# Designs tried in a protein design chat: VH-VL binders against Exodeoxyribonuclease I (sbcB). Part 21

Target 1, 149 residues: Exodeoxyribonuclease I (sbcB), of Buchnera aphidicola subsp. Schizaphis graminum (q8k923r203to351)
Amino acid sequence: PKLFDFFFKYRKKNELCRLIDIEKFTPIIYVSSYFGALRQNMSCILPLSWDLHNKNILISIDLFKDIDKLIVFCKTVSISNISIKDLFDLGIVLVYLNRCPILAPIKVIRKEDTNRLNFKKYFYYKKINLVKKNYFLIDLVKNVLLKKN
Short names: E, the ipSAE of ESMFold2; O, the ipSAE of OpenDDE; V2, 0.75 times the mean of E and O plus 0.25 times the DockQ between their complexes.

## First folded at step 12 (VH-VL)

Design s31 (from y2 with heavy chain Y101W; framework fv_olinvacimab; at its last look DockQ between E and O 0.60; V2 from the best seeds 0.00; counts 0 for: pae O 7.4 > 2)
Fold by OpenDDE, look of step 13:
Structure s31 (fold): chain C 149 residues (1-149), chain A 118 residues (1-118), chain B 107 residues (1-107)
Amino acid sequence: as target 1 above (149 residues)
Amino acid sequence: QMQLVQSGAEVKKPGASVKLSCKASGYTFTEYYMHWVRQAPGQRLEWMGEIRAGYGNTDYNEKFKSRVTITVDKSASTAYMELSSLRSEDTAVYYCARGDWYLYFDYWGQGTLVTVSS
Amino acid sequence: NFMLTQPPSVSVSPGKTARITCRGDNIGSKYVHWYQQRPGQAPVLVMYYDSDRPSGIPERFSGSNSGNTATLTISGVEAGDEADYYCQVWDDSSDWVFGTGTKVTVL
């Protein structure tokens, strides 16, 4: 399908960077075995920020995860007690651009492919809005990752 | 089976406040959102706000944000909606409705008529 | 603000097909959901994700969505189908938006 064709066309780092728009909170498709076969080895992720130490690392949120849990966790747990594993378990994902990740714009997922791919893109936009309303999350995640480096 | 049961009809004067309740049963109350939607006579449905029942997070329609407060009592599996500074145009049937990330409402309460008149 | 427009009324004879449209700018890019509201009753979800039926909803009900128009189709209309029907979407700027509603009358 068109999705796979796109992967081959935009596999270069410079092309991948064009898909990433942190300022506009643009979700993207990320294909990785990290998400498992049950999820078709893919997810819709929201780019949040570039890592402060490595500009090739894109900090993102797996929009499949419960964003409310992440927000509540970050509001109630002291930053000193937050581990990287905690963040990962709650949906934070690091994308390494220098490792040629498979990324695609969300528009490559057609409605007719939604059931086949078990991909409900409309779920994600509400979660994106939630992230926008809780912008502190981005800085907190950045700081936690910074402290652990 | 899943059910939402709302409190009874209310009659209020302009400027007063009303607090409606919505008791949920048949599902895990804290795993879903509860929404409030109203419908004035002969008018379309109008979304008022939501609450994440398990966490207490709320979002409101900007139109009502200054006058509406949505809360929950998790121990009672009950959601509440309080609307203050009532006006005649607030006369409507108010519904609670269950929601989630799927962005539609799969179960609705029976509705509560609120009449605002001088 | 995102808006959804429906025809005020649709009349149909028993056994015939009723089509209820819901128009919105590029609504085909959104998922549309439909609710049935019989007189004096609460809304009931009858279609979600454009074309998926909840449990208990007859196969007579179907949905489509493309371009600027979503359509709820009721084939083999019965007297019990007489109701108001509302389309609904979620919009990133307007949150939950309902259509103007369509009164379906079974003649």
Scores: ipSAE 0.017, ipTM 0.661, lowest interface PAE 7.4, mean pLDDT 89
Fold by ESMFold2-Fast, scan of step 12:
Structure s31 (fold): chain C 149 residues (1-149), chain A 118 residues (1-118), chain B 107 residues (1-107)
Amino acid sequence: as target 1 above (149 residues)
Amino acid sequence: QMQLVQSGAEVKKPGASVKLSCKASGYTFTEYYMHWVRQAPGQRLEWMGEIRAGYGNTDYNEKFKSRVTITVDKSASTAYMELSSLRSEDTAVYYCARGDWYLYFDYWGQGTLVTVSS
Amino acid sequence: NFMLTQPPSVSVSPGKTARITCRGDNIGSKYVHWYQQRPGQAPVLVMYYDSDRPSGIPERFSGSNSGNTATLTISGVEAGDEADYYCQVWDDSSDWVFGTGTKVTVL
C-alpha cells in the first residue's frame, strides 16, 4: 500500500483538518541547527509533506535516537491568539500538508552533534505564507492545545 | 436553530454603493468565518470574500478587491459586505455563507437581491 | 486561475440514476464539495470531501473524484431532486472555485 494514498484517503474520510485523526500520520519534523537559514530570524515555519513520493521528505529515527533537545530556530511570529515561538517551545511546528495546516512534532539535533552527521542533504524545508491562511492555524491551535492543555 | 438572516432587497443607481447585512444566530459567531458569494441572473456562484468573525481578518477575490469591504459587528453577531462603484453587471443575488477551517460552506443566508439600474 | 466545467443540463426519469460531472485539471488531487440549489432558494450542501454526506442528505446521493473528473450520483431520482447542482473546490491560487452548474430536470 502507498502511505501517501492511505494518508490522504484517511484525511478525506475524517475531514481535511482534523488533527486528532491525522496525528498518527503527521510527519515528525527533524531540524538541524546546521541549517543557518533556520537561525536567521525567519518569520516562517518548516513545511513538510507526508508524501513519500516527494523525495525532499526524509523521516529517520535512527539518525536521532540519542538526541531530543528542542531548539527555537526562528523569530516570533504572532498569530493573534498564540505565538509560533510558543508552538516551537511545545515541541511542535505548523506545516501545510496540501490544503490543510497541521501540527507536527519537532525532533531537533544539537548543534554540537551536526558536524558528525551531515544532515543538510537529508532535510528539506520551505517557507509558507502565514498571512494568506493564518486563521486556519489559529483554529487548529485552539482545538488542539487550548482544549487539551 | 442555526440561522443566517440577510437584509432586504436593494435598488441602486450606477456609481452608488450598497451595504448588506447578515445576522447569525444559533452558534458562536466569533468561532466561524463568514463568506460572501454572489450569483448574477442565470449565472454561476462566485466567491467574493471572507472574514474571520472573531478577529476581523479578511481575504478578497482579486476581481472585487478594489470595491468590496467585509466587516463584522461582534456584539450584534452580524457581518456586512459593502460593494462600491456599482455597475449594471453587479445586479445579482448576494449570499452570506458560514465557513470554518474546513473548505466548504455549511449554512447559507436566504440571499439579498441587488438591482443596479438608472 | 482554476476552472471547473459542468454539463449545462441532465435529464432523468423518476427512479433512474442521474450523474453530474465536474471537470477540472487534476481535480482528483483536490477535495470536491457539492451544492443543490432549487429555484428562488439558497444553495444547500449535499456532498463534501468528495463522498461524505451531511446529516439529512439521503443515501441515494453519492460522490467520487479521480483524475480530471468528479461525479455526483443521484440514484432512484425523485421529483424533489430537480435543481441546479454546483461543484466547488478550494485552490491554493484561486481560493474558492465553483463549477458552471448543471440543471437536473426530472421528467
Scores: ipSAE 0.000, ipTM 0.496, lowest interface PAE 16.3, mean pLDDT 66
Fold by ESMFold2, look of step 13:
Structure s31 (fold): chain C 149 residues (1-149), chain A 118 residues (1-118), chain B 107 residues (1-107)
Amino acid sequence: as target 1 above (149 residues)
Amino acid sequence: QMQLVQSGAEVKKPGASVKLSCKASGYTFTEYYMHWVRQAPGQRLEWMGEIRAGYGNTDYNEKFKSRVTITVDKSASTAYMELSSLRSEDTAVYYCARGDWYLYFDYWGQGTLVTVSS
Amino acid sequence: NFMLTQPPSVSVSPGKTARITCRGDNIGSKYVHWYQQRPGQAPVLVMYYDSDRPSGIPERFSGSNSGNTATLTISGVEAGDEADYYCQVWDDSSDWVFGTGTKVTVL
C-alpha cells in the first residue's frame, strides 16, 4: 500500500510541511476520524493558511463540503456574529502538524479507489477556483480564530 | 421528467434590454447551478454566466459582465437572464443549462430566439 | 485565453467511423466534454470527462484526449448521427470554452 509507505516517510512536522503548498493551492489527502467512517475517515483538503499565533496549525478547507455555502455565509453574516463552530460546520478544518497527522499527496490514491472515495480531482477544480476568487475568506477565517486567543 | 422550459422568442431594437426566463421542473432547483449559453446563427456555443440557484451567487463571462444579470426566483423554480444595451450581434438563440460542481452541462432548455433589428 | 478548434465538417458513409477532433494547447491536461446538436434543437451531452458516456448514449460513441487533441469517435454511423458536435472544457482563466463545432454528414 502506497499510503502506508508514504506515512512512514513523512511523520514529523518538518517533513509534513514539504507536502504543503499554500501559494499554489495544492490540495492534499488528510486521513482522520474527524471525517467519520461513512467518508472512509478521509478527505481531500485545501490548505489555506497557517494560524496567526500557532504555526503548528494548518487552517484548511474540506473540499467535500459545499464551498458556495461557506462563502455566502461569510459574505452575509457580520464577522462579529461568525463563530468558530459555524466555520467548522461549513468545512474549515484544523490540522495540527506537531501531532503527526496522516497527510498524503493525491497521487497516492489508487486508481481503483478514486470513484468509490470520490477523490477525482476534477470534482475540486471549480471549488479551488472559487476559493481563489474569494480570497477574503482566508483572512476572515484567520481573524475569527484569533477570537479564541 | 426533468424539464427546462424557456420563455418565447423576442424581437428587440438596438439599445433595448431583454429578460429571458427558464423554468425548471423534475429536480431540486436550489441544489444546482443554472447556466446561460448563447448561439448566434452559424456560430459556436458561448457561455455567458451562471448562478447557484440556492444561494444566488453568480459568475459571468468577462465578455458579457457589464451587460448581463442572472437572477433566480426560488419559489417559482425559475432562473432569469437580462441582457442590456442590445446590438445586432446579440441576435442568437439563448439556452439555459443545468450544472453542478462537475465541469459539463447535463440538461438544456429548448432555447429562446432573440432578434435585434432596427 | 484558451481556444478550441474543430474541423468545420466531416462526411462519413453509413456504417463507417466518424472521428471528430478538438484541438487546443495541451488540451490533454483538461477534461473534454462533447455535445450533439441536431438542427433546430438544443445540445445534448454525449461524452464527458474525455471518455465517459452519459446514460442512454450507445457504446459506439467513444472519446479520447491526449497531447493537443481530443477526439470523439462514432463507429457504425447511422443517419440519426447527422448533427453538429461541439467539444467543451473548463479553463481557469476563460471558465467555459466551446469548440468551433463540426457538422457530421452521413452520405
Scores: ipSAE 0.198, ipTM 0.736, lowest interface PAE 4.8, mean pLDDT 86
ESMFold2 (binder alone), look of step 13: mean pLDDT 93; pTM 0.937

Design s35 (from y2 with heavy chain Y102E; framework fv_olinvacimab)
Fold by ESMFold2-Fast, scan of step 12:
Structure s35 (fold): chain C 149 residues (1-149), chain A 118 residues (1-118), chain B 107 residues (1-107)
Amino acid sequence: as target 1 above (149 residues)
Amino acid sequence: QMQLVQSGAEVKKPGASVKLSCKASGYTFTEYYMHWVRQAPGQRLEWMGEIRAGYGNTDYNEKFKSRVTITVDKSASTAYMELSSLRSEDTAVYYCARGDYELYFDYWGQGTLVTVSS
Amino acid sequence: NFMLTQPPSVSVSPGKTARITCRGDNIGSKYVHWYQQRPGQAPVLVMYYDSDRPSGIPERFSGSNSGNTATLTISGVEAGDEADYYCQVWDDSSDWVFGTGTKVTVL
């Protein structure tokens, strides 16, 4: 669809959904397009020839049949696992970890700009059931889509 | 092992400025945030601001924005906090504290007492 | 302006259980962290993300958080637990917010 919306549901209590858990996680980039889905099934790989410091990372996000969750991962082959600190430098994606949606900026930025992403506000914000949270997520994704080259 | 060592006590007159230091050791300084938190006598802990040591980006508590400046010297693994236009109400112990993407402070400096009196 | 309120003091006998509350509007939707501050010393993290203990903090320390009240529980209280205790949350509008503090006296 041309327009989409997401509803986040989460269980804060009794889930292993904390920031420190992300450091042990190997992200896998999810793609929703026909050819992107094929890449996901083949172990989604970022081409090593890409200069991630100067490029926008574009992903397509579609609704799953389970409307209240969305899974986006970033994974690289033959490259060391990415820590949360490294991930911040590369831009990060929406992560659904053990039923806990974590909103993360998805944009390649220069290292000097990492603090501008304010990862902790996005991470904490999505743990709170706030009015218009879906609009904020959609606006963030639109920004990424509009920056593709 | 990991340690945050702060500068010594300061006595200032109203209207003066004070600049405190916090030297980090035992970890990679540029990979963490450094926060400044103060505690006036008999009062709660109060967050003043933060700096991303590796990049120099800062964020301040709205209450202090007009008077506080946080900086770093990456080569010395030292963070600084300067508070200007001091008032008697600024008499407090000032702490530096390490933060990461987690929303808590895992290690704290020993504190610096700043006394503002005429 | 988000506010966290704690009782000013709690008195407890050695070996008994101390319970320190932290009250905030809908605090159960936020993660609560706790700091211990002994007289003349810097604060020390003793509980994070409601109920997790940092390395080196004894199992006598436990935490909970639901509704409008978070609680730090210290069982088998020892003289060395005598300190001020502060709860802390992060709030979108207020950033880092600390509680009013509770002085635990072991007598």
Scores: ipSAE 0.006, ipTM 0.505, lowest interface PAE 14.4, mean pLDDT 65

Design s4 (from y2 with heavy chain E50Y D59E; framework fv_olinvacimab)
Fold by ESMFold2-Fast, scan of step 12:
Structure s4 (fold): chain C 149 residues (1-149), chain A 118 residues (1-118), chain B 107 residues (1-107)
Amino acid sequence: as target 1 above (149 residues)
Amino acid sequence: QMQLVQSGAEVKKPGASVKLSCKASGYTFTEYYMHWVRQAPGQRLEWMGYIRAGYGNTEYNEKFKSRVTITVDKSASTAYMELSSLRSEDTAVYYCARGDYYLYFDYWGQGTLVTVSS
Amino acid sequence: NFMLTQPPSVSVSPGKTARITCRGDNIGSKYVHWYQQRPGQAPVLVMYYDSDRPSGIPERFSGSNSGNTATLTISGVEAGDEADYYCQVWDDSSDWVFGTGTKVTVL
């Protein structure tokens, strides 16, 4: 798997091996566009999940104003010296796939791409219990792919 | 539309330094990496280093690390590469190139010829 | 340091298929990107992530990568395809590594 090249690079430079500990991090992904997500080797139907009640979870509340990427991130100060925000700044994100986090290359969503996606048409919110933590789920890719098929 | 425009050709003596510029337009400068890649006559492309334009973080090829410095002027959307202690073997065309997805170079400047001669 | 080796030259007749190889130890575990450089010009990205084409690159360009060899394939070769071609990977110890380059001549 080619994504492990990224694991070894950031692990070597920044000792990021701790960031693949799913017990300590809220599952997150960012979405460049549904075409961009597929290009980033996110070929399955992926949910976006976060725990809105965790004190260390930072969320963007404005999805359409002055943003170039749609992200939800989790910052765990007590568990890791490296925040997910810092990881985003390095151009990688923690992707939650089949309960297994992976580090993946990131592409910035341009404002025009965000407007063209029409997010109200393509996502829903669902609160789920993941590893005894409550999360909100946004299933952007599933809604897009199901409507196109 | 989207462009990377580099400074003009330079002629330097051995031991001097050279500072090249790369002006970006048509995209949000601070959201991308800017890399520098050189090509000596008849030789392959050789990566020199990058800067993350929004944050100023740099990484250099170990071969050049003692002599190369990459900087940015965010307000001017311009990246700079300074190479010191020039030798005749530094004669090359120097390119700036935009990094996307962190792994490849999607847009390139036109190149700047640097000639080092006595 | 990680090394990528390409044949120095490939000759091909117009309308035929050119295959440019890029050899590296276990290169199939890495993403390969390809650049075209016409004489006196800057390189242009023609293939990325093994087999994805940038907008504006014709469908006759395709790529593959497995084992120790990546290949850029140009079908229906045209005179304008005459150029030097470079493969490139990212490696955790060597960062961005370019191949030795292949000169494609259309006869």
Scores: ipSAE 0.005, ipTM 0.501, lowest interface PAE 15.2, mean pLDDT 65

Design s45 (from y2 with light chain Y31F; framework fv_olinvacimab)
Fold by ESMFold2-Fast, scan of step 12:
Structure s45 (fold): chain C 149 residues (1-149), chain A 118 residues (1-118), chain B 107 residues (1-107)
Amino acid sequence: as target 1 above (149 residues)
Amino acid sequence: QMQLVQSGAEVKKPGASVKLSCKASGYTFTEYYMHWVRQAPGQRLEWMGEIRAGYGNTDYNEKFKSRVTITVDKSASTAYMELSSLRSEDTAVYYCARGDYYLYFDYWGQGTLVTVSS
Amino acid sequence: NFMLTQPPSVSVSPGKTARITCRGDNIGSKFVHWYQQRPGQAPVLVMYYDSDRPSGIPERFSGSNSGNTATLTISGVEAGDEADYYCQVWDDSSDWVFGTGTKVTVL
């Protein structure tokens, strides 16, 4: 849950969303500039955000130009008890549009709550067999923010 | 420089309503939340509610939800908090405070004393 | 309702270290922020996200947060540090929650 401290301790308004290119590791989801767009304009790696008034968030995301496309659709932001660690363990990296919705601290999901989440209702995956290197992705983001600003 | 300037002290009778103002300057008003926090004499700080200035989204402490309304005037960079059905226990200093998306209050108004007495 | 409990008062001698605790169920899973309030004045943010200092706050101030207890530590205490201190978290069910407050007296 303290993962927000990692992201925001070193941020500036224009540094929170960075273009990060990593090959052969955890997939990075690149954000289209508009809802429903397929073209990559920027990459913004954020914890899951809650916006109770926005019940329809659609993100079309392309992986690197020369690899397979990954499409993740989050039709609702009403998932309240999920951690970025759990998402990364599932091979999920959520990236929001360039406006970045309201952020809430992530909370570690309790083991007993795992069976209550229905990812099929909230997420659609085009490709599921992804390389998962959660710690490497987090370290890469941290290094970009610390060493390149 | 960032500054929040609040309206002056109010004296009200039980059952009345009070509407306080908080004028922001030195930053882009619509990019931040405005919160209202009160403190009764000798008591702890108590959050009343928030508004996202750019969008008008509000959220209220359940304790005050039936009596509190927070609004903004974007053209004036001013937030308002109206509290109705005043009781003696509503006597307090009321603060407005700027919220970041990341959950702390970085700038506070000077406070407005509201006294409720018969 | 989520609750944060602080000791009512802490007394400390000049130059010594004051430790102000903030207790809450699983508070280590939340971000804790701290405010200093001098008599007749508005609160001032002195610590945010558990352990980060705002510009202008001396290095004597530090913070930690783990398990059920968050702590604001003031080393080399000065007379000007005498004030009420409040911890604060955001909770998904209770929203913004302030602690009960601790009066720090420098004797």
Scores: ipSAE 0.000, ipTM 0.495, lowest interface PAE 15.7, mean pLDDT 64

Design s50 (from y2 with light chain Y49F; framework fv_olinvacimab)
Fold by ESMFold2-Fast, scan of step 12:
Structure s50 (fold): chain C 149 residues (1-149), chain A 118 residues (1-118), chain B 107 residues (1-107)
Amino acid sequence: as target 1 above (149 residues)
Amino acid sequence: QMQLVQSGAEVKKPGASVKLSCKASGYTFTEYYMHWVRQAPGQRLEWMGEIRAGYGNTDYNEKFKSRVTITVDKSASTAYMELSSLRSEDTAVYYCARGDYYLYFDYWGQGTLVTVSS
Amino acid sequence: NFMLTQPPSVSVSPGKTARITCRGDNIGSKYVHWYQQRPGQAPVLVMYFDSDRPSGIPERFSGSNSGNTATLTISGVEAGDEADYYCQVWDDSSDWVFGTGTKVTVL
């Protein structure tokens, strides 16, 4: 079973969990050679600010406070086949906060970019290879909000 | 080389307003948050508010929300903080500080002393 | 609401170890950052995410955080370490919260 599909399927059971305001956790998504595909998927849904020189995308997380709100928005723009995989391509991940999953932004970098980044500067991240081979998922929100000693 | 340069000291009467500036250089201004933090004489640091320079989104400490306004001039890479209805208790050194999505302040301006007296 | 309490002062002899505590309810579940402020100067980040050092901060500085107490440890203390030290966390209800501050005196 796919981790993201599992959490998405059981989201409603956790709807009574309080979602935190994580607007302060605006991530950077490094897209580089995949920029065109990610930008096309995101541009009609997410407000984007990107630095061409650094090939990063800054996203506002106000659309990610509630997964139902995001899905309604996607349906409004005629995105009929949205899944948790599609949400990951938009640069979000379902984070398990204590016992309550929340929808949170992520930092997605490509394997080739790891040689160009000072990872110590990105603090307490975990490298998660849960999806595409050319991507390393850095869960910034999980590292900040769900840290355990 | 990253730097935050703040405007000079201000002396104001009670009831007046003050507007402080913080000019950033050495990094892409619109990629970071700018925060304002004050410190009254002999007291602890106190967060006042923030602005996401690229989007203009602001958030304020409830204690100051009715009196504080934070803005940016992207073309000048400058953040501003205006505090109205000044009281003697607002006498403090006011700092701007750079933040990012990691919730700490990595670079600070030199501070601006605001004195409120009659 | 959320509060961080530090001892008002710590005295330490040159070459010895200073330990500055920061107490907060379940602070071990949060990331703690530390700032050094010398008289008349702006604060400087000296420790972030409990135990990481910014570039330029010597290895004499280390940190820990568990339960209700975070600690900034300065080994081999030098006269130049004399300053006020502030811990800081982010809390979803209180936003950025600074500790009460600790004056480290080297004598």
Scores: ipSAE 0.000, ipTM 0.497, lowest interface PAE 16.0, mean pLDDT 65

Design s54 (from y2 with light chain D95E; framework fv_olinvacimab)
Fold by ESMFold2-Fast, scan of step 12:
Order: sequence, then C-alpha cells, then structure tokens
Structure s54 (fold): chain C 149 residues (1-149), chain A 118 residues (1-118), chain B 107 residues (1-107)
Amino acid sequence: as target 1 above (149 residues)
Amino acid sequence: QMQLVQSGAEVKKPGASVKLSCKASGYTFTEYYMHWVRQAPGQRLEWMGEIRAGYGNTDYNEKFKSRVTITVDKSASTAYMELSSLRSEDTAVYYCARGDYYLYFDYWGQGTLVTVSS
Amino acid sequence: NFMLTQPPSVSVSPGKTARITCRGDNIGSKYVHWYQQRPGQAPVLVMYYDSDRPSGIPERFSGSNSGNTATLTISGVEAGDEADYYCQVWDDSSEWVFGTGTKVTVL
C-alpha cells in the first residue's frame, strides 16, 4: 500500500524528517508493535534505535479496533526508557505524531481506506482534544516510567 | 471540478508593487497549503513561498522574503501574493499551486503574466 | 545554494523510451517529484515521491532515484508527451528547489 511505502521513505530520508519537523506540517501517524525500547528522535518520527529488519510497524491502524487505551504521542512529549512490550502489557497502544497540533482531531485509518485522498479524509480522531491528550500522555508516561524503574 | 483560477495579467513600473489572486474551488480550501511559484521567460520554475490556508502560517524563499507577502481570505477561498519593489527581473509568469500535506504540488492555477518595464 | 541539473533537451521517436535525468548531490537521500509543462500551459504533477503516479497518469510513466541521479522514464512515447519536464526536491535549507528543466521533443 501507499501508506506503507510512505512510512519507509520517511525512515530512509533524514531530509524529510527535518522537513516534517516544521511546525506547519501535518504530523504522520504510526503504531509500533515490536517488543523493544521506544526513544524519540528529536527531529524525526522514528525512534533512534529502530531498524527495518527487526521491527514491525503498523501504518494502517486495524489493531485499534476494540481497544480502550490509546496514547497519542507527539514531538512535544519525549518517551524514553519504556518498553513497547510493557506498554502493551498495560493495554496501551502508541500512536506517534511528529508534531502536536492544537486543534485537529485524529481519526483511525483502516487498511481499506489507504489511498492518498482517503488518507487525508480519515486522518482524525473524533472528539479527542490533542492538547488534553498530550497532558494525559505526559502524566501517563511519567507514571509508567517510575513503575518500571 | 477542482480548480485554481488566477487574476489577469499585470503591467507595472519598476519600484511598484503587484498583488495577485488565486481563487480555489472544488475542495475544502482551509485543509491545504497554497504555494506561489514563478517562471521568468525561458527560465526554470522558482518557489516563492507558501501559506497554510486554514491557519495562516507562512514560509518564504529567502530570496524574496523582504519583498513578498502571502495572505488568504478564507470566506472567499482566495490566496494572495503581493510582491513589492518590482524590478525588470521580476517579469515572469506567476503560478499558485495547491500543496498536499506531504510535500508535492498536485494542482496548479493557469498562471498570471507580470511585466515590469519602464 | 542546492542545484538540480537536467539535460536541456531529449529527442525521442514515437513508441520508444525517453529517460530524463535530474542530478543533484546525494539526491537519492531526498524525495523527487516531477512536473510536465506543455507550451503555454501550467505544470502538471506526473510523478511524486520518486516513483508514485498521480491518478490519471498512465503506467508508462515511471521513476527512480538513487545516489546522485533521479530519472523519469516515459515508455511508449506519444506525441502528447512533448513538453518541458521539471524535477523538484525539498532541500535541507527548507526550500523547494526545481531542476533546470528538460524539453522532450517527439520526432
């Protein structure tokens, strides 16, 4: 799919990581299901230690079906020293955004909808305030980090 | 159905300013970027700047930054580009182009010829 | 500043393959987009993110990008493909850069 190709291109091209760090750009959504540590790269959407060969990343978000706990993570929040396995053990799924937009809700993208036009249409979560979620994410991340240390 | 319609040709004296318009239709204007690109006769395309229509955030090519201003009128679904302190070297066709969220220009206006001569 | 160089012209016979190159330092680490401009008309997007085709662009258009050279390939060339072609990248000075342009003539 185009969404999958889009993700791998971002990973390979650091110039594009720097570009999407520009405040005006719409953030990219991805979900990691690999059992490993997640570290935020300050200028990129990918964790510093992520490698193509050993990692599985969900670009279409089928796994959010029936999930109660969701972390919306953006560039303004740093996640480090946290295992993806530990977060999944807590029933938490990560959605990573390069930028944290103030007022745009995020909608789950399904595999069936992953064409360029539909991708934009379904890039929103209904009734979610990203500012409120960002505060909740910071507190949740701090609490998880303290419990694991 | 999706269209960008630009204002008509302009003839200006050196030192004057020009303000061009680009009216969008067939899509939600505020969800996209609008770029301005110029092309002098026989020359390459040259990016001038951009605006996020819904938010008003702008970014400009350093070459034009002191002379160019890009604005939008959301109610009219129209973007504007004003270029001041015109020189003969500013003679060009000026295009508006819709920017995708992901860094390419998918639709273009028909272009406006600006001629700067004494 | 960063520069993309294209050959000024390419001549090709109908039904044959045209290859338009775009050269830039380490261009393979950037995403390349391509535009077609027919005489007296506005540019039209024909390729984005190196090798993705917009809706309405035929499969005979393909793209590649590695090292210092990106290429737009037009197979089975038709008279209607005669146009100027421009490559485009975002450079790390936070500016859009267009190539020097290539005039494709179908003879």
Scores: ipSAE 0.000, ipTM 0.499, lowest interface PAE 15.6, mean pLDDT 65

Design s58 (from y2 with light chain W90Y; framework fv_olinvacimab)
Fold by ESMFold2-Fast, scan of step 12:
Structure s58 (fold): chain C 149 residues (1-149), chain A 118 residues (1-118), chain B 107 residues (1-107)
Amino acid sequence: as target 1 above (149 residues)
Amino acid sequence: QMQLVQSGAEVKKPGASVKLSCKASGYTFTEYYMHWVRQAPGQRLEWMGEIRAGYGNTDYNEKFKSRVTITVDKSASTAYMELSSLRSEDTAVYYCARGDYYLYFDYWGQGTLVTVSS
Amino acid sequence: NFMLTQPPSVSVSPGKTARITCRGDNIGSKYVHWYQQRPGQAPVLVMYYDSDRPSGIPERFSGSNSGNTATLTISGVEAGDEADYYCQVYDDSSDWVFGTGTKVTVL
């Protein structure tokens, strides 16, 4: 799996990625899969080469664009003890959901479009602040993540 | 026993550059951010920039971006901050401080006084 | 740019309570951290995430943050608490922002 290869690459650099529990990050894929299924059911055209696994891997890689910050956070919190709540509080999961108009017509229909997720250097600070200000997004993510996790 | 030890005081003329060092010990240097914060006499603390020690990724306060460069030497567990085109207004104590995702600075160096005078 | 304003000075008698305020627009929506700085010394973290104490900081130190005002409270003040105190937040447009500082004198 590409997620495993991605994490293994960083492990070679001794950047605490050996402490990353891939299973602890699987719930990010659940959120991606859930919204992927909603998109598929909204009368849109998906490329035949784009499956949920590839889409989830691309979304996860985009969410981990600043992987060095994620690795340091994971060590600080004890990665083998990190929970989906900790990731949610950091705002990592909300980066995708904040950009997804789940009730609007689908505009992102290709795996290349998921790679257009532009992360500002301090995206996690902004998403934490937005979560405090946007309780609707908190409720949406809790309903999806905590129900699946 | 985490410690940040900074280089000694500097006296520079206007237009010169200064390069300060900050040597870390007691923790894994490459796992944390190193920030630089200055304090002019009688003024508040002012953030200048940061570097991710493990990768060398930097970010700078727009006020200093054209004049400041932050680097690291991983083998020496040392961070550096170079400030160019010095002005009298740059006279300040310069601190290095360890940071993480928690948005605060948990350990600080002792500070380096930089005096810019003619 | 986001601004944090503190009173310039606070005077308190030994054994009494000092309250240091930090004012900023909607500061209650942000996490506030506090630093203590003695003359000629580097700042020391004394409070983080509004109300959490670092190891080694006495329970006499407490914090709160709501609306437009965050407060660092020092109960049972001792002579060694005399210092400058700075609040700090992260703002996505201004990055790390420090307050104007408050000099606490123990008389």
Scores: ipSAE 0.000, ipTM 0.497, lowest interface PAE 16.1, mean pLDDT 65

